VH-VL binders against Large ribosomal subunit protein bL21 (rplU). Designs and how they scored, part 24

Target 1, 133 residues: Large ribosomal subunit protein bL21 (rplU), of Prochlorococcus marinus (a2c733)
Amino acid sequence: MAEKPAAKPKAAAAKAEAKDQSDSYAIVEASGQQFWLQPNRYYDLDRLQAAVDDTVTLENVLLIKDGKNDTTVGQPYVKGASVELKVMDHRRGPKIIVYKMRPKKKTRRKNGHRQELTRVMVQSISIDGKALS
Short names: E, the ipSAE of ESMFold2; O, the ipSAE of OpenDDE; V2, 0.75 times the mean of E and O plus 0.25 times the DockQ between their complexes.

## First folded at step 16 (VH-VL)

Design g1f (from g1 with heavy chain T55S; framework fv_dargistotug; at its last look DockQ between E and O 0.29; V2 from the best seeds 0.00; counts 0 for: pae E 4.0 > 2)
Fold by ESMFold2, look of step 17:
Structure g1f (fold): chain C 133 residues (1-133), chain A 120 residues (1-120), chain B 106 residues (1-106)
Amino acid sequence: as target 1 above (133 residues)
Amino acid sequence: QVQLVQSGSELKKPGASVKVSCKASGYTFTSYYMNWVRQAPGQGLEWMGWINTHSGSPDYAQGFTGRFVFSLDTSVSTAYLQISSLKAEDTAVYYCARSEWELLGYFDYWGQGTLVTVSS
Amino acid sequence: DIQLTQSPSFLSASVGDRVTITCRASQGISSYLAWYQQKPGKAPKLLIYDASTLQSGVPSRFSGSGSGTEFTLTISSLQPEDFATYYCQQANSFPTFGGGTKVEIK
């Protein structure tokens, strides 16, 4: 089974899709990737060192949009911003195949790999301790 | 084939407890979330929450965080809904329904439902 | 929580009719919407997920469309076995159901 090298948010919506201006979200950086996080939605991240049901706080927030039309852009991070996550589970992701081209022979070697993942539920998105509505 | 078989109807008095079972077959039980959905007589569907059958971690919908407890016995591929301190308003059909890990929140297979009636 | 409003709540139709049911979300849910059919005394049955993907074993006369906040279930030619209540349900966050649309024979 070959899939994309890194987990993508499964339930995240593109910001331009919603007609309603009430959606809140944050764009965070984790493990060299960006995630569009909405409250009460789950995401699969690279394995976190936390127990199931623990709360994890992400502070590398690149952008916050509140439920209205206010957008705060970081440079690189929004000061005082955080996203609180509840750890739902730890698992291995789908098996992926990594192909490597060798010079002059053009042969590929398949290497089976499953990423260690942590599924998290977004509980809140906050600036300076104040949750977005 | 995938099947979810629920326990039979229950008639209970207010203040009692009930435990509804949902036995799964035809798939790897711990690879799918189990959901519970309530339908009061003549009413629509109401999601009560889910339980991660791999970790045992539940999430409850608003309004179901008190007297409702989800649990598992993975050795017999069975999920349970326990309702304590039963009230007349708990009279409903209770469904179990599974969700794929990759498609969490979609309910591809449902149990037949368990009618719980709470009356004097 | 994301509220879903179905329209109409009730409709009367004849065998062979084209039936359209609308589901409106209180906020954007991308394509994370399912449709279920429920007959009296039976569990709901998944018809469509991800707004437009037909579940295996569901007749092709059923189709779904929409994104964002507006979604439609269409039955191209109503059959006798299609008289039921239909529910939309969002999976963008913690699941919620619409109020249902009862399809009855004229």
Scores: ipSAE 0.307, ipTM 0.732, lowest interface PAE 4.0, mean pLDDT 84
Fold by OpenDDE, look of step 17:
Structure g1f (fold): chain C 133 residues (1-133), chain A 120 residues (1-120), chain B 106 residues (1-106)
Amino acid sequence: as target 1 above (133 residues)
Amino acid sequence: QVQLVQSGSELKKPGASVKVSCKASGYTFTSYYMNWVRQAPGQGLEWMGWINTHSGSPDYAQGFTGRFVFSLDTSVSTAYLQISSLKAEDTAVYYCARSEWELLGYFDYWGQGTLVTVSS
Amino acid sequence: DIQLTQSPSFLSASVGDRVTITCRASQGISSYLAWYQQKPGKAPKLLIYDASTLQSGVPSRFSGSGSGTEFTLTISSLQPEDFATYYCQQANSFPTFGGGTKVEIK
């Protein structure tokens, strides 16, 4: 009887809600995930090793869209692109309960997990030191 | 019990300055953001900005830069709003409001408000 | 800045009525929306945060729903103490408020 592989929890792909096409944005890679970032918006990232009110710069920018200009796509990253983030808070995500059952041993384990997150504010998106308007 | 107590009503002339205080009690003052919200007579609510009570770092909303200054005295768990070069359009009730770190951007407790009237 | 549009601006209702207020955001704000109640001469009171989470001490007749750009506040059975102005507020970026909805007695 082939053990059906445990379905990897589908990372809740934050559905890119219909963003106003007029706004500048960047797609960045952080902690092995891709994020759609816009200026002056909050995002929860995996725990950053930074203090509250620190500025963190992300350089792994996959794509930049200037609201008035063409989209720049990186290979794999946009050269000279960066996103400045202000650390707002460190928080714990919702409690996820993981049930592990071993059918042959009639053992059940319940483990709780809370992901450590960092809430950040996107301060600016820049290319070659110039902030996007 | 969590309480935010603001200073009393102010009557000022144009060009003067005012400093509104917000004294917090019933919780750890430095574990929350303090926000300022303005409400002109008969108008809606307008977020002015916040101050990180731990670091003292303020962020100001657009339109509330320059003449508006947030400050703290953590020794007495008090936040301050200073408005300089007062104008007639600054006539409003000013509220302080607390935000939890985990609920950043929401306002769970409010001061009673301070009416600032600017008249010639 | 994210703009919030509330509808209606004014609502007349009777005690016992079901009341629904809508809030629309100019862009997607996920579930980062709160509802406040304000009575004349008083500070606002938080009712709901994260679109649907009821604040502690708020009566269960209040409920919130929605995500993205459209949100609703519902009062299942309006009580005499519920006549007030209600505001939506987004926390996906720097906070902004809706224009308010005044609920008046019919």
Scores: ipSAE 0.366, ipTM 0.801, lowest interface PAE 1.6, mean pLDDT 89
ESMFold2, look of step 16: ipSAE 0.289; ipTM 0.717
ESMFold2 (binder alone), look of step 16: mean pLDDT 93; pTM 0.948
OpenDDE, look of step 16: ipSAE 0.337; ipTM 0.801
ESMFold2 (binder alone), look of step 17: mean pLDDT 93; pTM 0.954

Design g2e (from g2 with heavy chain I50W Y52N; framework fv_livmoniplimab; at its last look DockQ between E and O 0.04; V2 from the best seeds 0.00; counts 0 for: pae O 7.8 > 2, placed apart)
Fold by ESMFold2, look of step 18:
Order: C-alpha cells, then structure tokens, then sequence
Structure g2e (fold): chain C 133 residues (1-133), chain A 120 residues (1-120), chain B 107 residues (1-107)
C-alpha cells in the first residue's frame, strides 16, 4: 500500500455539518477505512469484485444513527447491522503522480497511477433485518 | 461541440406510451451519465431517473417506478425514456441531461426538450 | 425525498441591483447543490455546481454560497439578460430534487 487513497466521501462531511435536520446513517469499516453512509447516496469505494447492478452487503458496522433516535454504538461492531449497496459503476479515478524514493540514491521514479474505484448506491441500512426510516 | 438532440414534440392519448430519444454527439457517449428531467407547462423541474449508457444500469424516482424504462444504444449514441400508461398530468417537456462521473447530479448539458402532450 | 424551498418566488429589480435568492433543504446536503437559469422556451443552464463553483462560461457576477441546509445565489449587478427563472437542485441523494423556482424580472 504505497499509494495514498483519496479523502473520504463528501456525503460523510455533509452529515457532520447538518443542524436542524436529522439524518439516518451508518459508520462502516471497509479495507481499513471508515465510511459515513446515508441511504440513497452514492459513494466511491476501492474496486470491488462485483458486477454492475450486483448487491453488496457490508456487516462491519461501527455505529448506526436512526434519524431522531439515539445512536447505537458497536463493540466494535453493531450486532445484526448491515448496509446493502448496489454497484452503479466501475471507473479509474483521477490520475495521480506517486514519487517512489526507492532506491534512495539512484533515481526518483515518477509513477502515473489511477485508483480503481467502484461507485455504489446505498440501498438500505438495517439492524436486525429492519431498515431505518 | 457537445450536443443532445431530441425530437420537438410528441402527441399521445391517455393510456398510451411514448418513447423519447436523445442523441448525443461531440463527446465519448459511454463516459458520461444521462438523466431525464421533465417540466409541466408553467411549472418546475422534476427528476425522473438516471442511466449509465455504458452498462445500461438505471435508477428511477419512485414516483415513476413501474411506468418508466430508460435504455441506451451505444451504436447510435442514443438514450431513450419510455413512459407508459400516460395521463394528462404527464404533459410536459422532457429533457435529457448529461453529468460527468466525478460530478454526478450536476447537469452541464441539456437537450432542447421534447414536448409530450397527452390529450384525448 | 429532500424538499428544496426557494425564496422569494418572484422578484422585480433594476439593472445594476444586487439580487439574492435563497434555497433551503429539508435535510443536510453538504455542498451538493446546483443553481440553474432557465429562460422561456429554453432548457435550464447550470450556473453554479457544488454550492459555490462557477461553471465555465458563466459571468462572474453570479456566485453561490452556503452549505448544509441553507444556500444563496447572488447576482452582484443585475443585467437585462439575467431576467429568467432560477432553480436550485440538490445532488446529494436520489431522487434529485429542485426548488420551485424564483422568477427574476427587470423593472
């Protein structure tokens, strides 16, 4: 893992900024990262081994907020919680330039790299089989 | 340069279906998403759904589920929206609009619109 | 669905006036907001994306601001060609939704 991945999705930042409105969301762990997922919002994840229109289920749910209800926090995962995703697209992200410093004294190598991404749509967030409203 | 060309008008009776085309040119057709947005006379804009022209994947606003079908033909660079079981309240201008993958939901180019009139 | 509410519904202003249109979302949408201009008989034209980014080819007298639930489109000095209806639209989640529009007329 020599490359630095892109910053977290904007949708997670939007939830942090909300005031007089309440949202339902889940915080999930995937590939060593945390994602704040809202229903009906797309997110770009590291490339998944799934076809477009496939459903992918995430079960490593760290936290669930149910609208105006209190927050359920996992230990470390919320038991019975899941997030269902639909694969919308697969794409390579913007080209980035990675500077490798190995070997340290001979030459610096310029790498062109585009992170492979899968765009997903959050279909539902559930706990014990019941979707959040 | 970039163009989305639609037919000008379609007339249908209640209960019929209409299929509106949107022919894209001036860009790589399969690298951009297409959305359909309609506007009833003298009224605001209503999003109908989204299609990925490369894969044919779609998502529709729940209001139109079961009545709307969007398709794409990559050989002619054309997308279509078909709306069935037409009612008089479906009378509207139907626009196709393009969005970039990185900027999904921001419609940078629009067709000129197709007026669909539903009348007896 | 996220409701988008614009204010005012219409306004009349003189050339050179500063015009402000507001848009309120029923829940947080971060910066996922666009502004469109529509003239009669024409398709909408995007002015602002991502709340404050000016689309290429749009005059710099147009600007957008806001985040979360409250957003503003500003025309710093109204020109005759700015007579149109303006719409906000959230791009946060499906279904994408538009405000009801604000009609701007020149006195």
Amino acid sequence: as target 1 above (133 residues)
Amino acid sequence: QVQLVQPGAEVRKPGASVKVSCKASGYTFTSYYIDWVRQAPGQGLEWMGWINPHSGSTDYAQKFQGRVTMTADTSTSTVYVELSSLRSEDTAVYYCARSEWELLGYFDYWGQGTLVTVSS
Amino acid sequence: DIQMTQSPSSLSASVGDRVTITCQASQGISSYLAWYQQKPGQAPKILIYDASSLQSGVPSRFSGSGSGTSFTLTISSLEPEDAATYYCQQANSFPYTFGQGTKVEIK
Scores: ipSAE 0.614, ipTM 0.847, lowest interface PAE 1.8, mean pLDDT 86
Fold by OpenDDE, look of step 16:
Structure g2e (fold): chain C 133 residues (1-133), chain A 120 residues (1-120), chain B 107 residues (1-107)
Amino acid sequence: as target 1 above (133 residues)
Amino acid sequence: QVQLVQPGAEVRKPGASVKVSCKASGYTFTSYYIDWVRQAPGQGLEWMGWINPHSGSTDYAQKFQGRVTMTADTSTSTVYVELSSLRSEDTAVYYCARSEWELLGYFDYWGQGTLVTVSS
Amino acid sequence: DIQMTQSPSSLSASVGDRVTITCQASQGISSYLAWYQQKPGQAPKILIYDASSLQSGVPSRFSGSGSGTSFTLTISSLEPEDAATYYCQQANSFPYTFGQGTKVEIK
């Protein structure tokens, strides 16, 4: 009676798949800057015109890497690619003190600036409506 | 003063469900996320998920998906976590924690914790 | 999931000693790291957020440093009340994950 080979615990395959998902990323253009985005990670972008808990879709995707698959590079954008972001919070960046000196007037102006930011979580990266695994 | 108040210890049998409350006070309830973190006896900390009390939106750790439900009652400023299909390994102190404003993911205030014991 | 590994798991030091605890992330987490102190029978208390920002009310002898994958909590001069277990936590990605903890004992 041939002993049935012990079924490989499904947990190892799920961990391997989860690891592959963690290796997927997209490079996107937002607010004139490029961001390296990965699923389930936080990022601070310039203030988005969206409410907390809203979903925002970025379509200006420059590059997509799907795990071990080949990298897709856009010209200038990857057609059909999108990144879904969840707005988590609106926040203010660190206070930056700007000193302006007017040499001719011997006047010094000190201004404080705080950049308005939006904390987002990357929900998914998709190509042609299919989420990257 | 910001306070998160949790009930005392709960005892359940395997297969049962437990619902733990977290009553918030001393701040604007709907302006902060609440997270749940558990700690098995003598072990480290394990994040379970978060809830936005304003919208009711939630996100759970994959490990608990299908078994965990987080809810918020704005009228009582209370957040709940319910865990079903309890197992012995679910024995732990369950904490609610507030995320600091503009600093999501950092927990500036914690409940005192609720010990949930799962035993036959 | 991002794994957080602390070192050491435990240490014993004298009052006035400089104590250093390290936390290593399996992936880059930028500066999205917090340090917590937990005493027996109590909930964790935040000490540091954003890797190096001191929480209000926390003594200045506590400091945090690091970015990317390597982080450090430093107690410049250990006090008796600092006997506790310390945890690092990444807040960069879901699920949030904690280090296994470092138990600090006073000699």
Scores: ipSAE 0.015, ipTM 0.665, lowest interface PAE 7.5, mean pLDDT 87
ESMFold2, look of step 16: ipSAE 0.006; ipTM 0.584
ESMFold2 (binder alone), look of step 16: mean pLDDT 94; pTM 0.953
ESMFold2 (binder alone), look of step 18: mean pLDDT 94; pTM 0.954
OpenDDE, look of step 18: ipSAE 0.015; ipTM 0.636

Design g2f (from g2 with heavy chain S31D I50W Y52N; framework fv_livmoniplimab; at its last look DockQ between E and O 0.04; V2 from the best seeds 0.00; counts 0 for: pae O 8.7 > 2, placed apart)
Fold by OpenDDE, look of step 16:
Structure g2f (fold): chain C 133 residues (1-133), chain A 120 residues (1-120), chain B 107 residues (1-107)
Amino acid sequence: as target 1 above (133 residues)
Amino acid sequence: QVQLVQPGAEVRKPGASVKVSCKASGYTFTDYYIDWVRQAPGQGLEWMGWINPHSGSTDYAQKFQGRVTMTADTSTSTVYVELSSLRSEDTAVYYCARSEWELLGYFDYWGQGTLVTVSS
Amino acid sequence: DIQMTQSPSSLSASVGDRVTITCQASQGISSYLAWYQQKPGQAPKILIYDASSLQSGVPSRFSGSGSGTSFTLTISSLEPEDAATYYCQQANSFPYTFGQGTKVEIK
């Protein structure tokens, strides 16, 4: 009986129409997932162990693109690269249906699950302490 | 037996703060979410927010953002809700309610409620 | 926010009667709906979750149905102890929202 793959919660990228956003971006690894991050944009990550209004620095940067400069690709990470995030809120993600098989009773239990997420704002992307313009 | 115990009635003046406790017993405290729901006299039910006692994570209804704080003390198995800048319209019975992780949003156990009266 | 609208706001029925209460959501909430019973001076008590699942310990005369935007609570045979206010609640999206309630009185 094929375990129907748990539908990966599509991170509803809130298309905040960010106006003058720099063409700079970073690809980071967080919680085993890769995220495309741009300055002054909001993203939902898996629950971070930080308080609201805290600043969290991600150092697992796979790629950096400066809008006017060449792309830097890490092996596996870009040395000296970091992304500063401001924790905006902790929230539950969309409700997903989880089917659990009860081994002894051959009964499926349908459960509702909400993933805990952290809404963050990308404050800056930097290399060697210098923020990308 | 699962129990959520709340204090008796509280009286506050407008502009003051109130902190209501919810002591949990009869189950593993950190395995369940606690939500707060209030009910104005003769009115319906209004959801305020939730707290995960394990992680301390919270989510509040927008209406209460900036005025509400939910906290959990694992050592005493107690959840708190604090509401600041109280107004007359905040007069209500405040309930804590438990929801199972697998059935989030369904409240299987409730506290007896705490009447908070805001009067000049 | 999702608005939940119950109908009727109040009703009076006799013991043994079939009672039906409806709840409408302003948008689709799948099956993420609960029904609660509240008696005067008491906290709400859950009756139904996931639109149709009966909570443990709740009498079988209570049943729930529906999906999407339209839901129904049914009491197959009204008992005197069923005099209460009933609320629907959506558990699909934050903030959670309740219906305005339906007061059931016994004739």
Scores: ipSAE 0.010, ipTM 0.621, lowest interface PAE 8.7, mean pLDDT 87
Fold by ESMFold2, look of step 16:
Structure g2f (fold): chain C 133 residues (1-133), chain A 120 residues (1-120), chain B 107 residues (1-107)
Amino acid sequence: as target 1 above (133 residues)
Amino acid sequence: QVQLVQPGAEVRKPGASVKVSCKASGYTFTDYYIDWVRQAPGQGLEWMGWINPHSGSTDYAQKFQGRVTMTADTSTSTVYVELSSLRSEDTAVYYCARSEWELLGYFDYWGQGTLVTVSS
Amino acid sequence: DIQMTQSPSSLSASVGDRVTITCQASQGISSYLAWYQQKPGQAPKILIYDASSLQSGVPSRFSGSGSGTSFTLTISSLEPEDAATYYCQQANSFPYTFGQGTKVEIK
């Protein structure tokens, strides 16, 4: 009358499934501009004084979304928020031509210009020491 | 004319390492990233990581972190990928592919691939 | 990681047919999406980048559309040389990931 245990097949656990983090981002202020930064994505910023492969931390975080539509808005900055960046490269942008305007009796001068850029990879976004990604 | 030239095949035993070359020509080598993508026989594509030949900086997919190393030699316009502690699951065609600075992650030219076979 | 899911896994169509392949991302990737064609024994070849931009040298019968999480590759009039496996790939964030492929065969 007592049943023997069946062979133990793969047990169905009530927990643990693969989930990608999505919708997490931070809005930061850098070099007079605002950037919407997502984890694991690269961005071009004005040139930073950092070596390739250095980590740079941004703390002027205006807003954080933690991926569940929870939004934390700074006043003006979110306390305890930071974004860690890895420097990927330093390059000049595409060449553009900048003319310096002068009166007709003086000759015009034509010069090329390229914007100084640093490409960074967003390593993590965190608030209160807890990474969102 | 852009070309990425790779060796045709390599055979290794489990536990060994393999180093695959990718020689670039027909463009300014340091203006483009080189990515490595592999494809097991009859299966889909898997991104392994990239190297920026300009800076030497690399990023690897987490799955390969600790087993993969990418290097570049600007004097020969050649990129290498080395995969260590090989297992039978590493049997695949290994492609190098390039993407330009402004369009990273879009692979406009590919090498012909190197078949790496890992067999005990 | 961002999962890319293609539909269908395979299809058979006649020369001249309109073929549509879809690609779904597990999270928003804006327009950072490429399509590749791969024939047996060959490396992949990029067809479309940035969701809808046609790569130079690719026939205009190929087009891409979509943004966010849903994307489509269309072949307006199938040619015999279009028999291949097609892959979508997101270029939004690391690790870059590919769909599992769609095999297109000529009836």
Scores: ipSAE 0.548, ipTM 0.819, lowest interface PAE 2.1, mean pLDDT 85
ESMFold2 (binder alone), look of step 16: mean pLDDT 94; pTM 0.953

## First folded at step 17 (VH-VL; framework fv_dargistotug)

Design g3a (from g1f with light chain A91L; at its last look DockQ between E and O 0.21; V2 from the best seeds 0.00; counts 0 for: pae E 10.0 > 2, placed apart)
Fold by OpenDDE, look of step 17:
Structure g3a (fold): chain C 133 residues (1-133), chain A 120 residues (1-120), chain B 106 residues (1-106)
Amino acid sequence: as target 1 above (133 residues)
Amino acid sequence: QVQLVQSGSELKKPGASVKVSCKASGYTFTSYYMNWVRQAPGQGLEWMGWINTHSGSPDYAQGFTGRFVFSLDTSVSTAYLQISSLKAEDTAVYYCARSEWELLGYFDYWGQGTLVTVSS
Amino acid sequence: DIQLTQSPSFLSASVGDRVTITCRASQGISSYLAWYQQKPGKAPKLLIYDASTLQSGVPSRFSGSGSGTEFTLTISSLQPEDFATYYCQQLNSFPTFGGGTKVEIK
């Protein structure tokens, strides 16, 4: 009887349904996940090793869309692209309760997990040192 | 009980400066952001910016840079708003309000407001 | 900046009426929306956060709904103390407020 792999809790990536407004955005890779980032917006990333109010630069930019220009897609990353983030706070995510039951061993374990997150503000998206409008 | 108590009403001339205080009590002052909100007479609420009470780092909304300065005295759990070079259009009620980032930043407690009147 | 548009700007209602106020965001803000009540000469009071979570001590006749770009505040049965101005606020970026909705007695 094949043990059905425990469904990894899909981190609720807040799919901000970006309505088609011409706003600049970047798709970045952080902590093995992809994020859709727009300037002047808050995002929760996995815990960053930075202090509150620090500026963190992400260089693993997969795609950049300038609201007025064509989309630039990286292979695998857009060369010269970066996203500047301000660390706003460190927070703990919701408590996830994981139940593990081993039916043959009559053992039940209840573990609680809270993901450590960092709230960031996207300050700017840039290519070759030029910030996108 | 959580309380934010602001300084009293101010009457100033154009070109003068004003400093509004917001004293916090009943909670850990450095665990919350302090926000400033302006409300001109008969108008809506306008977010001016916030200050991180832990780091002392301010962020200002567009239009509130230069003449507006947020500061803290953490020893007395007090936030300050200074407005320099006052103009008639600065006549408004100014509110302080706390927000917690873990709670998505909503403003759960407010000061009573401070009326600043700028008249010649 | 994210803009919030409230509708209507003015609403006349009677005690006991069902009142609905809408708030539209210029872009998606998930559930990062709060509602405030302000009475004349008083500071705003938080009613609802996370679009639908009722603040402690707020009467159950208040409810919030919506996600993304469209949100609603509902008062199921308007009481005399509910005549006030209501504001929505987004928290997905730097905070911005809606223009307000004044609920007046008919």
Scores: ipSAE 0.020, ipTM 0.661, lowest interface PAE 6.7, mean pLDDT 87
Fold by ESMFold2, look of step 17:
Structure g3a (fold): chain C 133 residues (1-133), chain A 120 residues (1-120), chain B 106 residues (1-106)
Amino acid sequence: as target 1 above (133 residues)
Amino acid sequence: QVQLVQSGSELKKPGASVKVSCKASGYTFTSYYMNWVRQAPGQGLEWMGWINTHSGSPDYAQGFTGRFVFSLDTSVSTAYLQISSLKAEDTAVYYCARSEWELLGYFDYWGQGTLVTVSS
Amino acid sequence: DIQLTQSPSFLSASVGDRVTITCRASQGISSYLAWYQQKPGKAPKLLIYDASTLQSGVPSRFSGSGSGTEFTLTISSLQPEDFATYYCQQLNSFPTFGGGTKVEIK
């Protein structure tokens, strides 16, 4: 596991900036769903094709709230807006078991399924190249 | 039966290094994050960071960069904490604790703790 | 970082008393809060996760409540084995712990 020197100074600077922005958020569209993303939090999204530790940029931003400014609403997307994510892990969600009781026999049957997920950390929310968080 | 068994207590002089081990058993090691937590004598709990046991990628809390290194040997289900250039203020009990994906990182099982004493 | 403030820092109570410990977050953390018990010389033990869900094997006299910024741990009838220090922990971001509440039985 190799140290990533160029990425660490950049990430540290972004975290220091984001520590003062408690009310900033973005609403993004991914896989036909909307996600309410806040800086410096992690979220479980549908599996992404990126590798662990890669940065992923989401550009389908429906709404952006700057903690110091008013809300910017997209038509449907906010032009020049993006959310930068760090891929933390690729894991399966909980096993979904569907129990079906058969009245005459009172038997249960398990049907297992796991959703493929990618955990990401929200590193920054930007509009026109300027980080808001 | 989930167990986290840590290496024994250490007495070190300033400037030395120490490597604490945390051996996991009773579960799939690579399905859980491994966290490290420090507790100085008479003080509260302080999260030092975690390591992704699947990728081997660590994240360190602010103040725990440089001298503190997390690593793994997944072939023996073991996580390591290495502290270099030991200082007196590093005297503490160091815990490993696992956190599962489904609980958003709550620490459900802890090692017994490893006392590291740094004295000149 | 999200700061957690526990109160009181120290508490003395009799066996059978109802004990309440408060944890307040500097910003909203939804329900992403856990409670741990630590007895002298022992590792912490998870009591409650997701603000109110009791961990397996924890006695039912323990309960948790709250959301957002204010959370409580309640021991409905204090027992001698409940002598310990209690910590809250948030997991809405990189984990942080409260300062702890030491409970002594009088």
Scores: ipSAE 0.006, ipTM 0.597, lowest interface PAE 10.0, mean pLDDT 81
ESMFold2 (binder alone), look of step 17: mean pLDDT 92; pTM 0.946

